# Designs tried in a protein design chat: VH-VL binders against Protein ULTRAPETALA 1 (ULT1). Part 21

Target 1, 237 residues: Protein ULTRAPETALA 1 (ULT1), of Arabidopsis thaliana (Mouse-ear cress) (q8gza8)
Amino acid sequence: MANNEGEMQCGSMLFKQEELQEMSGVNVGGDYVEVMCGCTSHRYGDAVARLRVFPTGDLEITCECTPGCDEDKLTPAAFEKHSGRETARKWKNNVWVIIGGEKVPLSKTVLLKYYNESSKKCSRSNRSQGAKVCHRDEFVGCNDCGKERRFRLRSRDECRLHHNAMGDPNWKCSDFPYDKITCEEEEERGSRKVYRGCTRSPSCKGCTSCVCFGCELCRFSECTCQTCVDFTSNVKA
Short names: E, the ipSAE of ESMFold2; O, the ipSAE of ESMFold2 at other seeds; V2, 0.75 times the mean of E and O plus 0.25 times the DockQ between their complexes.

## First folded at step 7 (VH-VL; framework fv_prolgolimab)

Design q5 (from n1 with heavy chain S57Y; at its last look DockQ between E and O 0.52; V2 from the best seeds 0.00; counts 0 for: pae E 2.8 > 2)
Fold by ESMFold2, look of step 7:
Structure q5 (fold): chain C 237 residues (1-237), chain A 121 residues (1-121), chain B 106 residues (1-106)
Amino acid sequence: as target 1 above (237 residues)
Amino acid sequence: QVQLVQSGGGLVQPGGSLRLSCAASGFTFSDYAMYWVRQVPGKGLEWVSSISGSGGYTYYADSVKGRFAISRVNAKNTMYLQMNSLRAEDTAVYYCAKEYYYDSSEAFDIWGQGTLVTVSS
Amino acid sequence: QPVLTQPLSVSVALGQTARITCGGNNIGDQNVHWYQQKPGQAPVLVIYRDSNRPSGIPERFSGSNSGNTATLTISRAQAGDEADYYCQVWDTSTVVFGTGTKLTVL
């Protein structure tokens, strides 16, 4: 059965069917594989969520504690902390998925394949500019013209420009060149819009706190915006 | 002062039942997960069961699932272990324990004095 | 249930350094806690999360954890350190104790 060429470079290409066997909640998206996941705290009980695995190595967890909130995306480390394991700091072994009816830690699954590869790739590609940086492209809309400007987030300077743009309700893209999005498959996957850091939409209810993700390249300790404040308080991991 | 005082236990025949109690004092009982850990005399420690602060979540070692039931009554600051269908291998000293206040990695800082359960033959 | 392997016994001369190991596959990816248990007594937490000491535990007690081995180190061993020692981890959603080590101070 060789009929998956239409999905070779999308979600179905990320893992062989055998690698996902008996795993609960598998959903193959256009550029990700999603599974049910969780984290256990004996104090608070099981937190249940959806884990998305991307070819870029990104891992996104959406906690199912908040009906109708699509904005609460967590890193695995943030999810571990959100689940009440604040001091554990061992998310690879504490975040689990269900395989054959049993809880299996992420470290014993193939789901970390791309995360591990991206960590090594990011470290190699950023040696000339410092620490490991694995950012997805971000897009910010111009208030005047309605066009979006792509931020590739590969340097601290571009991360700062993106950060300032996100915080400016009157941001204009007039001094930034328009980047035509190409049909190249890697670039299209790398351009997936992902919020940088924790956001809480006014429409979200229930789970009232998130641990934002990001890194020291894209978050600023002197900034007073909620995203940077949250990151600074969570950077201890 | 923080302490856990245990009661219950004793001698029982295989297939019998016992209920252990663990009374807490000196801390806000409902804020903490509580644990049962057992030790066969002369042998090592084995985790048996855990219960969340609210009592809404319970966890069991595979060796006791379906036979033991953990519960708590927060108004009485007391945790219980109902042990049914007891077997000779359940013979042990049973400790109750509290999770460590400063650590969510499931370390245990306060232990009860232990209660001996003997399942003869 | 995974087994955390400890040596059955370790001997140390008074005033010397004792090392008690806890072996597990990739145990460095887990948080390791250590307990001291004297005869007829309940366990006492001496190290939590690999290397931290609760208040009241002497600085002679230290811990490390990397790769497949966690180690409890007791420097300047005293007669009162003679006890059984257990490592313990959180494994996914359950609690696992090591097999235990009897420390003898000669």
Scores: ipSAE 0.469, ipTM 0.791, lowest interface PAE 2.8, mean pLDDT 78
Fold by ESMFold2 at other seeds, look of step 7:
Structure q5 (fold): chain C 237 residues (1-237), chain A 121 residues (1-121), chain B 106 residues (1-106)
Amino acid sequence: as target 1 above (237 residues)
Amino acid sequence: QVQLVQSGGGLVQPGGSLRLSCAASGFTFSDYAMYWVRQVPGKGLEWVSSISGSGGYTYYADSVKGRFAISRVNAKNTMYLQMNSLRAEDTAVYYCAKEYYYDSSEAFDIWGQGTLVTVSS
Amino acid sequence: QPVLTQPLSVSVALGQTARITCGGNNIGDQNVHWYQQKPGQAPVLVIYRDSNRPSGIPERFSGSNSGNTATLTISRAQAGDEADYYCQVWDTSTVVFGTGTKLTVL
């Protein structure tokens, strides 16, 4: 029997309704199934997010910390690290969903069906040696309240914003360049200070040397601060 | 010198209450989750409760939910376990423990000396 | 709660190798920690995350975890190794200890 609704065939065939019975937060999208998920750290508490399962076997986790906050699309492994379980490396057992009111690890659910099938079929394509430079996130403390605010260092402009904030002894939450905020806004979850926006690639350690003072990749040749001047002078030898 | 020093145990009648204390030194207390683990004399270990570094999250074993309350005062480097509606099966040595910083899989590297709680008529 | 089953006791001759098992369904998919406890004392972490040793633990302590069984191995057993041993896992959001094993060094 022919069907012109390709999206219907894909979406409705991911899981039977009874396979998702009693799961919290189920939403069937065009080409995915979405559920509420989480990961527990006794150090930092529960991190709660939404997991999307795709027919390709891809798994995507988006934090719903605040309405409209979806810039941190994560793999399950990255979400595990984001939650503060950096060394555990057992995301299938540490990421949970709610079934019948109880936390159930992903490994004991049908949600890994397509991921597992994709892994079996794949002969593991090579990844070439090396990785792109990743500027890790940095944090600047408010002079008034002591709260730390997260700076993304992914572009030259963003690196400059952080550089300038670090050089300002009177920096305050109201100086935050990404959003208009005050000291009333909640500080970043502690696990984000540990994660710092690095991917889970073994080759990605984040750039730790280039961010604080302007690095060779992001050097601010127009900057007159003594740190940049000293660096330029000392490198010429 | 990293250490946990416990106090507050003793003999209590069924239905009674007791508060255990665990005083920490030698590390930044507020950075670590803290745990209570108990052991009936001659028996095995059982996790009882845990609390996040900030104190904002608490977790309990089913056997003690609703009766025990874990708390901490980070300014005093001290964790507490308030034990209410005590039963004979709560008789045990209670240990406080600190999470192992280098292992996010919830291992415990530093334990207190243990405090005996006896619930008996 | 999941049950982590350990033998009640294990005996080993001085200088020989002791093996203490911790059984659980698919325990190989979890991180297993091991504690040594001597009479009247608090537990001491001897292995974490299956096979790693904390600082100060002798190299003769080792661990493995595969399938349904995790194993603590103590080579060249010494009299001082006589103790109770517990495995422990993180289960989703809670902590679970094994039933415990008394190791006797003959």
Scores: ipSAE 0.489, ipTM 0.794, lowest interface PAE 2.5, mean pLDDT 79
ESMFold2 (binder alone), look of step 7: mean pLDDT 92; pTM 0.937

Design q6 (from n6 with light chain N25D S93D; at its last look DockQ between E and O 0.54; V2 from the best seeds 0.00; counts 0 for: pae E 2.8 > 2)
Fold by ESMFold2, look of step 7:
Structure q6 (fold): chain C 237 residues (1-237), chain A 119 residues (1-119), chain B 106 residues (1-106)
Amino acid sequence: as target 1 above (237 residues)
Amino acid sequence: QVQLVQSGGGLVQPGGSLRLSCAASGFTFSDYAMYWVRQVPGKGLEWVSSISGSGGSTYYADSVKGRFAISRVNAKNTMYLQMNSLRAEDTAVYYCAKEGYDSEAFDIWGQGTLVTVSS
Amino acid sequence: QPVLTQPLSVSVALGQTARITCGGDNIGDQNVHWYQQKPGQAPVLVIYRDSNRPSGIPERFSGSNSGNTATLTISRAQAGDEADYYCQVWDVDTVVFGTGTKLTVL
């Protein structure tokens, strides 16, 4: 169905079984690993939640402290603040998981592996070390009106959406996943339809999370093409 | 003015019991966690116990778990430490303290109360 | 329970700079608080979250924290600075104090 069955990582590939051993609340999802987590405030007590770890380095926390919880998807720092703890870059030590019946801070676990890798990769592409290189934007045409809609391929999920759209011979503007739009919405001007980002080239090296229609991997770490340079300068990830 | 005034303490036999009190004024007592910290004469500070603003959550150092019980009565602006099964090693000056500065530091302390456990 | 190691004593001449260290594995990843305690008195908070001063604490008190060492710095030391100093961190759901340092102003 999809041309590249390896495009989406299974959650079971994120960590070895022994790395998660004795950890409470482990659920392995399609593209994440989920565990029970918490944060302790002597003022308010323990706040309990569920942490999802993604191969992109994203961390999502769903708080279970309802009915007072206003948010269903929190960063670790936001969860720390919601729990009444200090947020000044200390959430790695203040958010804990249960291993062998004991509270263990995130900083002492393997759960930060992908978060740390994501941070390290981005530092190689900053201005002091070189221009940041991002995956190119792609366009999909509507079967009904012929208008093209821009897909920004910044994550595996966004790349999956583009891949699915390109594989759908009846794709319409109403199928656009980022916004609810119709064929009445104005499309990108001709001058703005220039494909942005690195060209899909066998010689282009880039990020490991880059997936495009017909492309399994795109790496940008040493790409110096003008399109990659222009993309970094003129558009956000 | 923010103030913590302690009372209780004294001499007690090993295995005995004692209750310490800490009366608060000058702030909304129920909004803050409260703490007990002890100090053996001539030695350093050791955290003993803490209690949430509502009183619903309590925490204890391993050395006192099962023997000490922290409590508070918010209507009286007072925190207590019930100490049971006392040992010679529990001899210390006991301080109450108020949380402050993002709930991790102690900005206001009581004057201290001496507890002596000896036969 | 982790141990925060401080030197037993530190001496400083009047008007000079004193530095008191607090050692712990990866303490730079923790918020470190500092207390001053004079004989017969309760502790007083002088630095919180590594480098912040409560109101009423002179600018000559400062703090830093990186790697395995947090440091309390007292510039232009005065006789009134002679006291015991303790560092403190939060360890998951418990509170840990350092071993304490006696500062003597000569």
Scores: ipSAE 0.425, ipTM 0.747, lowest interface PAE 2.8, mean pLDDT 78
Fold by ESMFold2 at other seeds, look of step 7:
Structure q6 (fold): chain C 237 residues (1-237), chain A 119 residues (1-119), chain B 106 residues (1-106)
Amino acid sequence: as target 1 above (237 residues)
Amino acid sequence: QVQLVQSGGGLVQPGGSLRLSCAASGFTFSDYAMYWVRQVPGKGLEWVSSISGSGGSTYYADSVKGRFAISRVNAKNTMYLQMNSLRAEDTAVYYCAKEGYDSEAFDIWGQGTLVTVSS
Amino acid sequence: QPVLTQPLSVSVALGQTARITCGGDNIGDQNVHWYQQKPGQAPVLVIYRDSNRPSGIPERFSGSNSGNTATLTISRAQAGDEADYYCQVWDVDTVVFGTGTKLTVL
């Protein structure tokens, strides 16, 4: 279903009209489809929200039941927990949409199509955990002096900075994005490079399973480097 | 001790009404959702209705919507089921139950109250 | 509403292992709870969320859930285990019970 417009899918091409028939709150955006959704706790009642489905496999929920929430966007698992179902941990069956006036769980709708495809093509943990992806620190070498500089990989922006640095054959210490440095700055001692910044563990493994295939923090579909090309190829199968 | 003590029930003609009561003790009643579950004699269990801890939200099985009304008075630690327009198929033992484990399971049950709908 | 199918009856010899099944389409994607009901008594929760035991339930009771089948296992069956057993799941905003199984200890 991708690529009639290059690397971006229009929201109108994500689903056939028949697939969205009778769903409540359908809104088609430029690169997503949005629908009304909810989750029920008999303790607290129904929590109502808007679910956005992206061709990348991302699912975003904006909850309306708690105005002024600290986060603008929730994963389905976080929304399930927010609604009062915190230990149930079965969001595919507990988050519902309205079809023909009836509550229908996400697992019985086409809305999970891209999420399911993305999960098959990525080695990362499933989205039902709501776990934040955590990459260990990595090092990039300067092409002039050979010194290595530490990159944090804790956010999408930080992962992009590392990705771009690894793809730049002329990368230098002066290109370091965190501080204004030159080749004159001392390199970290070798004994310190084994520590990769995982919390409370000197021997942390980090997130090694998704780096080779471009996890959602590393996915840059407009990039032509081999890592992004391989990721794109692996998700299209 | 945590317990639920039920009262009400009895014999009613079709089209009649009954009110069931469930008195709670040994826990903070207003913190928990409460449930009605029924069982036709010799048959299985069927969920009937539920009510939130505050009383602000109620849910019903399709078979009883519009005929049954669940309520609670938290100051009295008591839940009620008002049953109207009763039918023969409503004949059952009615249990009240307390939510546990994210409102998916019921950890404490009342002793059951028989309702018979017969002419 | 979904149907959770259980065998009508299961027999087990004293001291042997009983297995009671609960069938449902993709039930492995749901949390399954189990209740024991003895004659003239209210149900008692014996397993919640597939495999967890409430306080006071003997370790002989265990549960599993995968694919289309959840299973309650009672090891070293005792005469006191003779009862009706029901599985139960949450379905969107409703509660669904299985059809029930009579366990007979021979």
Scores: ipSAE 0.517, ipTM 0.801, lowest interface PAE 2.1, mean pLDDT 80
ESMFold2 (binder alone), look of step 7: mean pLDDT 93; pTM 0.944

## First folded at step 8 (VH-VL; framework fv_prolgolimab)

Design r1 (from q3 with heavy chain G53W; at its last look DockQ between E and O 0.45; V2 from the best seeds 0.00; counts 0 for: pae E 2.2 > 2)
Fold by ESMFold2, look of step 8:
Structure r1 (fold): chain C 237 residues (1-237), chain A 121 residues (1-121), chain B 106 residues (1-106)
Amino acid sequence: as target 1 above (237 residues)
Amino acid sequence: QVQLVQSGGGLVQPGGSLRLSCAASGFTFSDYAMYWVRQVPGKGLEWVSSISWSGGSTYYADSVKGRFAISRVNAKNTMYLQMNSLRAEDTAVYYCAKEYYYDSSEAFDIWGQGTLVTVSS
Amino acid sequence: QPVLTQPLSVSVALGQTARITCGGNNIGDYNVHWYQQKPGQAPVLVIYRDSNRPSGIPERFSGSNSGNTATLTISRAQAGDEADYYCQVWDTSTVVFGTGTKLTVL
C-alpha cells in the first residue's frame, strides 16, 4: 500500500520487471518505458540515445549525439541514418541496447513487442487483399432482461468493448455501444446455438482465416486480466 | 591510385608480440574507418578489428579483445595492429581494408595485399 | 556472433547458372555483401546490400536476400568465375563473414 505502488504497476503493464532486468538506463514512465540505446558506425563511433517504447507500437529515440537537443524525436530508422549508417536500412539489427554489459540488437529483445504487434496487423491487412477473411460475432447478456446483444469483433475497439462488457456484471442493453438499444428491442439472433468461431486452444497461435478466442481476444497490452495472461502464455506455447 | 601496402608480419612464438602496419595512398585516409580481416590459409575470412576516422573509437572481435590494439596516425596515412599474447590460432594472413564510403555500408572496397603471421613454437 | 553457413562447394557447367547460398537465422533482416577471392589474392566486392553491383562487376552477378537465405547468382558462368565466394553482414557492432564456398566451373 505504499506510494510507489502506482508508479510500479503503471510501468509493469508494458513489461514485466524481469523482462527489463539488466538493461542499462531503464526509466519507467506513465505511458512508456525508456532505455539507453545506440547505433554503431565504425567510421564515426557509437551514437548513444534514449529509446521510448509506447503501447501503441510507436518507438521514439532522442539522440545524445548533440547535447542540449531535447526536442529531437527520431524513428529507429532515422536514428540509424543519423548515426552514420545511411544506407543500411536494417535498424532492428543495427540499433542496440545494453543488457548485462553487452550490446544486444533490438530484434533480440522484448522491446519490439508492441511495434511487432502493430506491424503484424498492418502486414496481415495488406496480405489479405485476396485472402479469406473470417469474422466472428459474440454475444453479451443483459442483466435486466437476459436478451443477448451482438458484438461484431471486427476491430480492436470492438474487441475492447466486448471484453469490457463481459467483465461488467451489471451490463445492460442501454450500455450497448454504437446503437440506441433498450430491453424493448428483439433478440438479435434466432438461435442461441449460433457457432462462435474457432475452437479456443492453448496451442493456437492465431489464424489467418478466423478469429480464435484466447489468441486474438484482448490484444491490449495494458490489460492484465486472466484472459490476456492466458492468451499471451498460449501464443508463446 | 588507391592502395593499401602492408608490412610487419613474420614468425613468432606463442605469447609473443608483433605489430602490423598498413600504409594508405591515393585517398584522404582521415575520412575513413579502417579494418583488419584475417584468413587462416585455406580457410575463411574473419573480421579482427576496426578503427574510426579519428582513432577515437575502436572495435574488436571477441577472439582478440584484450590482446590486440588497433591504432592509426592520420598524419602518416598509416594504421597499425599491435598483437600481444599471440596464440597458435592467430596464425593467418592479415588484410587491412577500407570501408566502402560511397554507400556508407559495412562493405570493403580496397584491400591490402595481406601479411602472413605465423605463431609457432 | 551469428553464423553464416555456406555450402562448401558448388559446381557449374560453362555457360550455366550457379547459385551460392548464405544461410542465417533471419538473414533477410540484414544487408548482405558478397566477395570473390581467387587464390593468392585479396577479396573483391561483387555484390553489396543484397543485390547491388559495384562499378566494373558484370551483370551476370546478381543477388537476393529474404527469410533465412541470401543467394549469389552467377549466370552464364565463365572459367574466370572459378573462385571462393564469401557472404558478409554487419551485426550490431561487428562484421561477420560466411563460411565460404568454392565455385568450380566444369
Scores: ipSAE 0.490, ipTM 0.794, lowest interface PAE 2.2, mean pLDDT 76
Fold by ESMFold2 at other seeds, look of step 8:
Structure r1 (fold): chain C 237 residues (1-237), chain A 121 residues (1-121), chain B 106 residues (1-106)
Amino acid sequence: as target 1 above (237 residues)
Amino acid sequence: QVQLVQSGGGLVQPGGSLRLSCAASGFTFSDYAMYWVRQVPGKGLEWVSSISWSGGSTYYADSVKGRFAISRVNAKNTMYLQMNSLRAEDTAVYYCAKEYYYDSSEAFDIWGQGTLVTVSS
Amino acid sequence: QPVLTQPLSVSVALGQTARITCGGNNIGDYNVHWYQQKPGQAPVLVIYRDSNRPSGIPERFSGSNSGNTATLTISRAQAGDEADYYCQVWDTSTVVFGTGTKLTVL
């Protein structure tokens, strides 16, 4: 029943000690390696943060200089944008780590190993007529019973249904769009919720809780919610 | 009229010092990073130094680090380059420049007229 | 640190199309900017972020960038286009210029 998503890898097995030698801020977690990273704007100075590298290919940055996001978990692209490089959109070459006291861009480090592997897998699996952004499944909680219901985010219509449900403070199980259900239906077990449909692909970014994240598939220019307004405003800048 | 007017060039002996000035007009100077770029006569362009909008961050090419100091006085709309321990290879025309579309566009939209610095015995 | 290599010179007949290249390993992974410099004058920005024109630059100036080569294209070349041209990128935290190309309009 288990797939590759269920296999835990110890952070110490992700990279050889020699590959991380001289890197600043190395911290090995349970299933990740964390390093100090940054991005430079000559206008604003250096933004400094911590980058986590996962065996899934996911990259997470906790930026101490992210005024627009209370959760502080950013993609590298969002971190580049918040450092003052919004229009550059070249994070692999602009986000750096410190090796031997010098700034070295991520593209010239081993740290992209798992990201690159996951990107290749996604590219091969996503060959089709008209490429589509792959979104992970998300959950919406019922206002009456607290049970969470799984939303598929594979098409614009499905993304819209999820977006509208998240914006409805009175959303209930009976509003579930895929099947006619009530609060009487069993909630998915927590162990099953880890399967998001596309969590192994770096191109499967999903909708984030950060107002600077999202894509045109999952954000709607006609919507007045702050998340969509912020996304629409940010992509026009 | 948006303009950068430079001054302070000249002839100096090796080991000497020189200070370049770049006076801005026609835009809000304190909103922008500023840059020095040099050009050896008959050769290409080389970035020298940059300074953040407030002056709180400075950046230097390795070839000048520890010898040159960039600064600005926003109340005077003026940027400076203090050049110390000058060498023959520092001989060049020095340009000041203003960033375009903030730092994320990575380009320079206005340049000063250039100031020749000659380091010769 | 990266070297951006440009041809030393390019010639074009009046009214024809000139192409000036800027070569660098994986330069398509960078945003490329182009400057025109006439003798005794400061550089002028003519293309930014690969293919965009600043206000006041004629549409006959265009740019592209992919793989290992960025290209500045000047269609319907005029005598006033005779100048040196430089490409430029941002690399990590520094600014890097190309070696420069002298364009001669015949």
Scores: ipSAE 0.628, ipTM 0.842, lowest interface PAE 1.5, mean pLDDT 81
ESMFold2 (binder alone), look of step 8: mean pLDDT 92; pTM 0.938

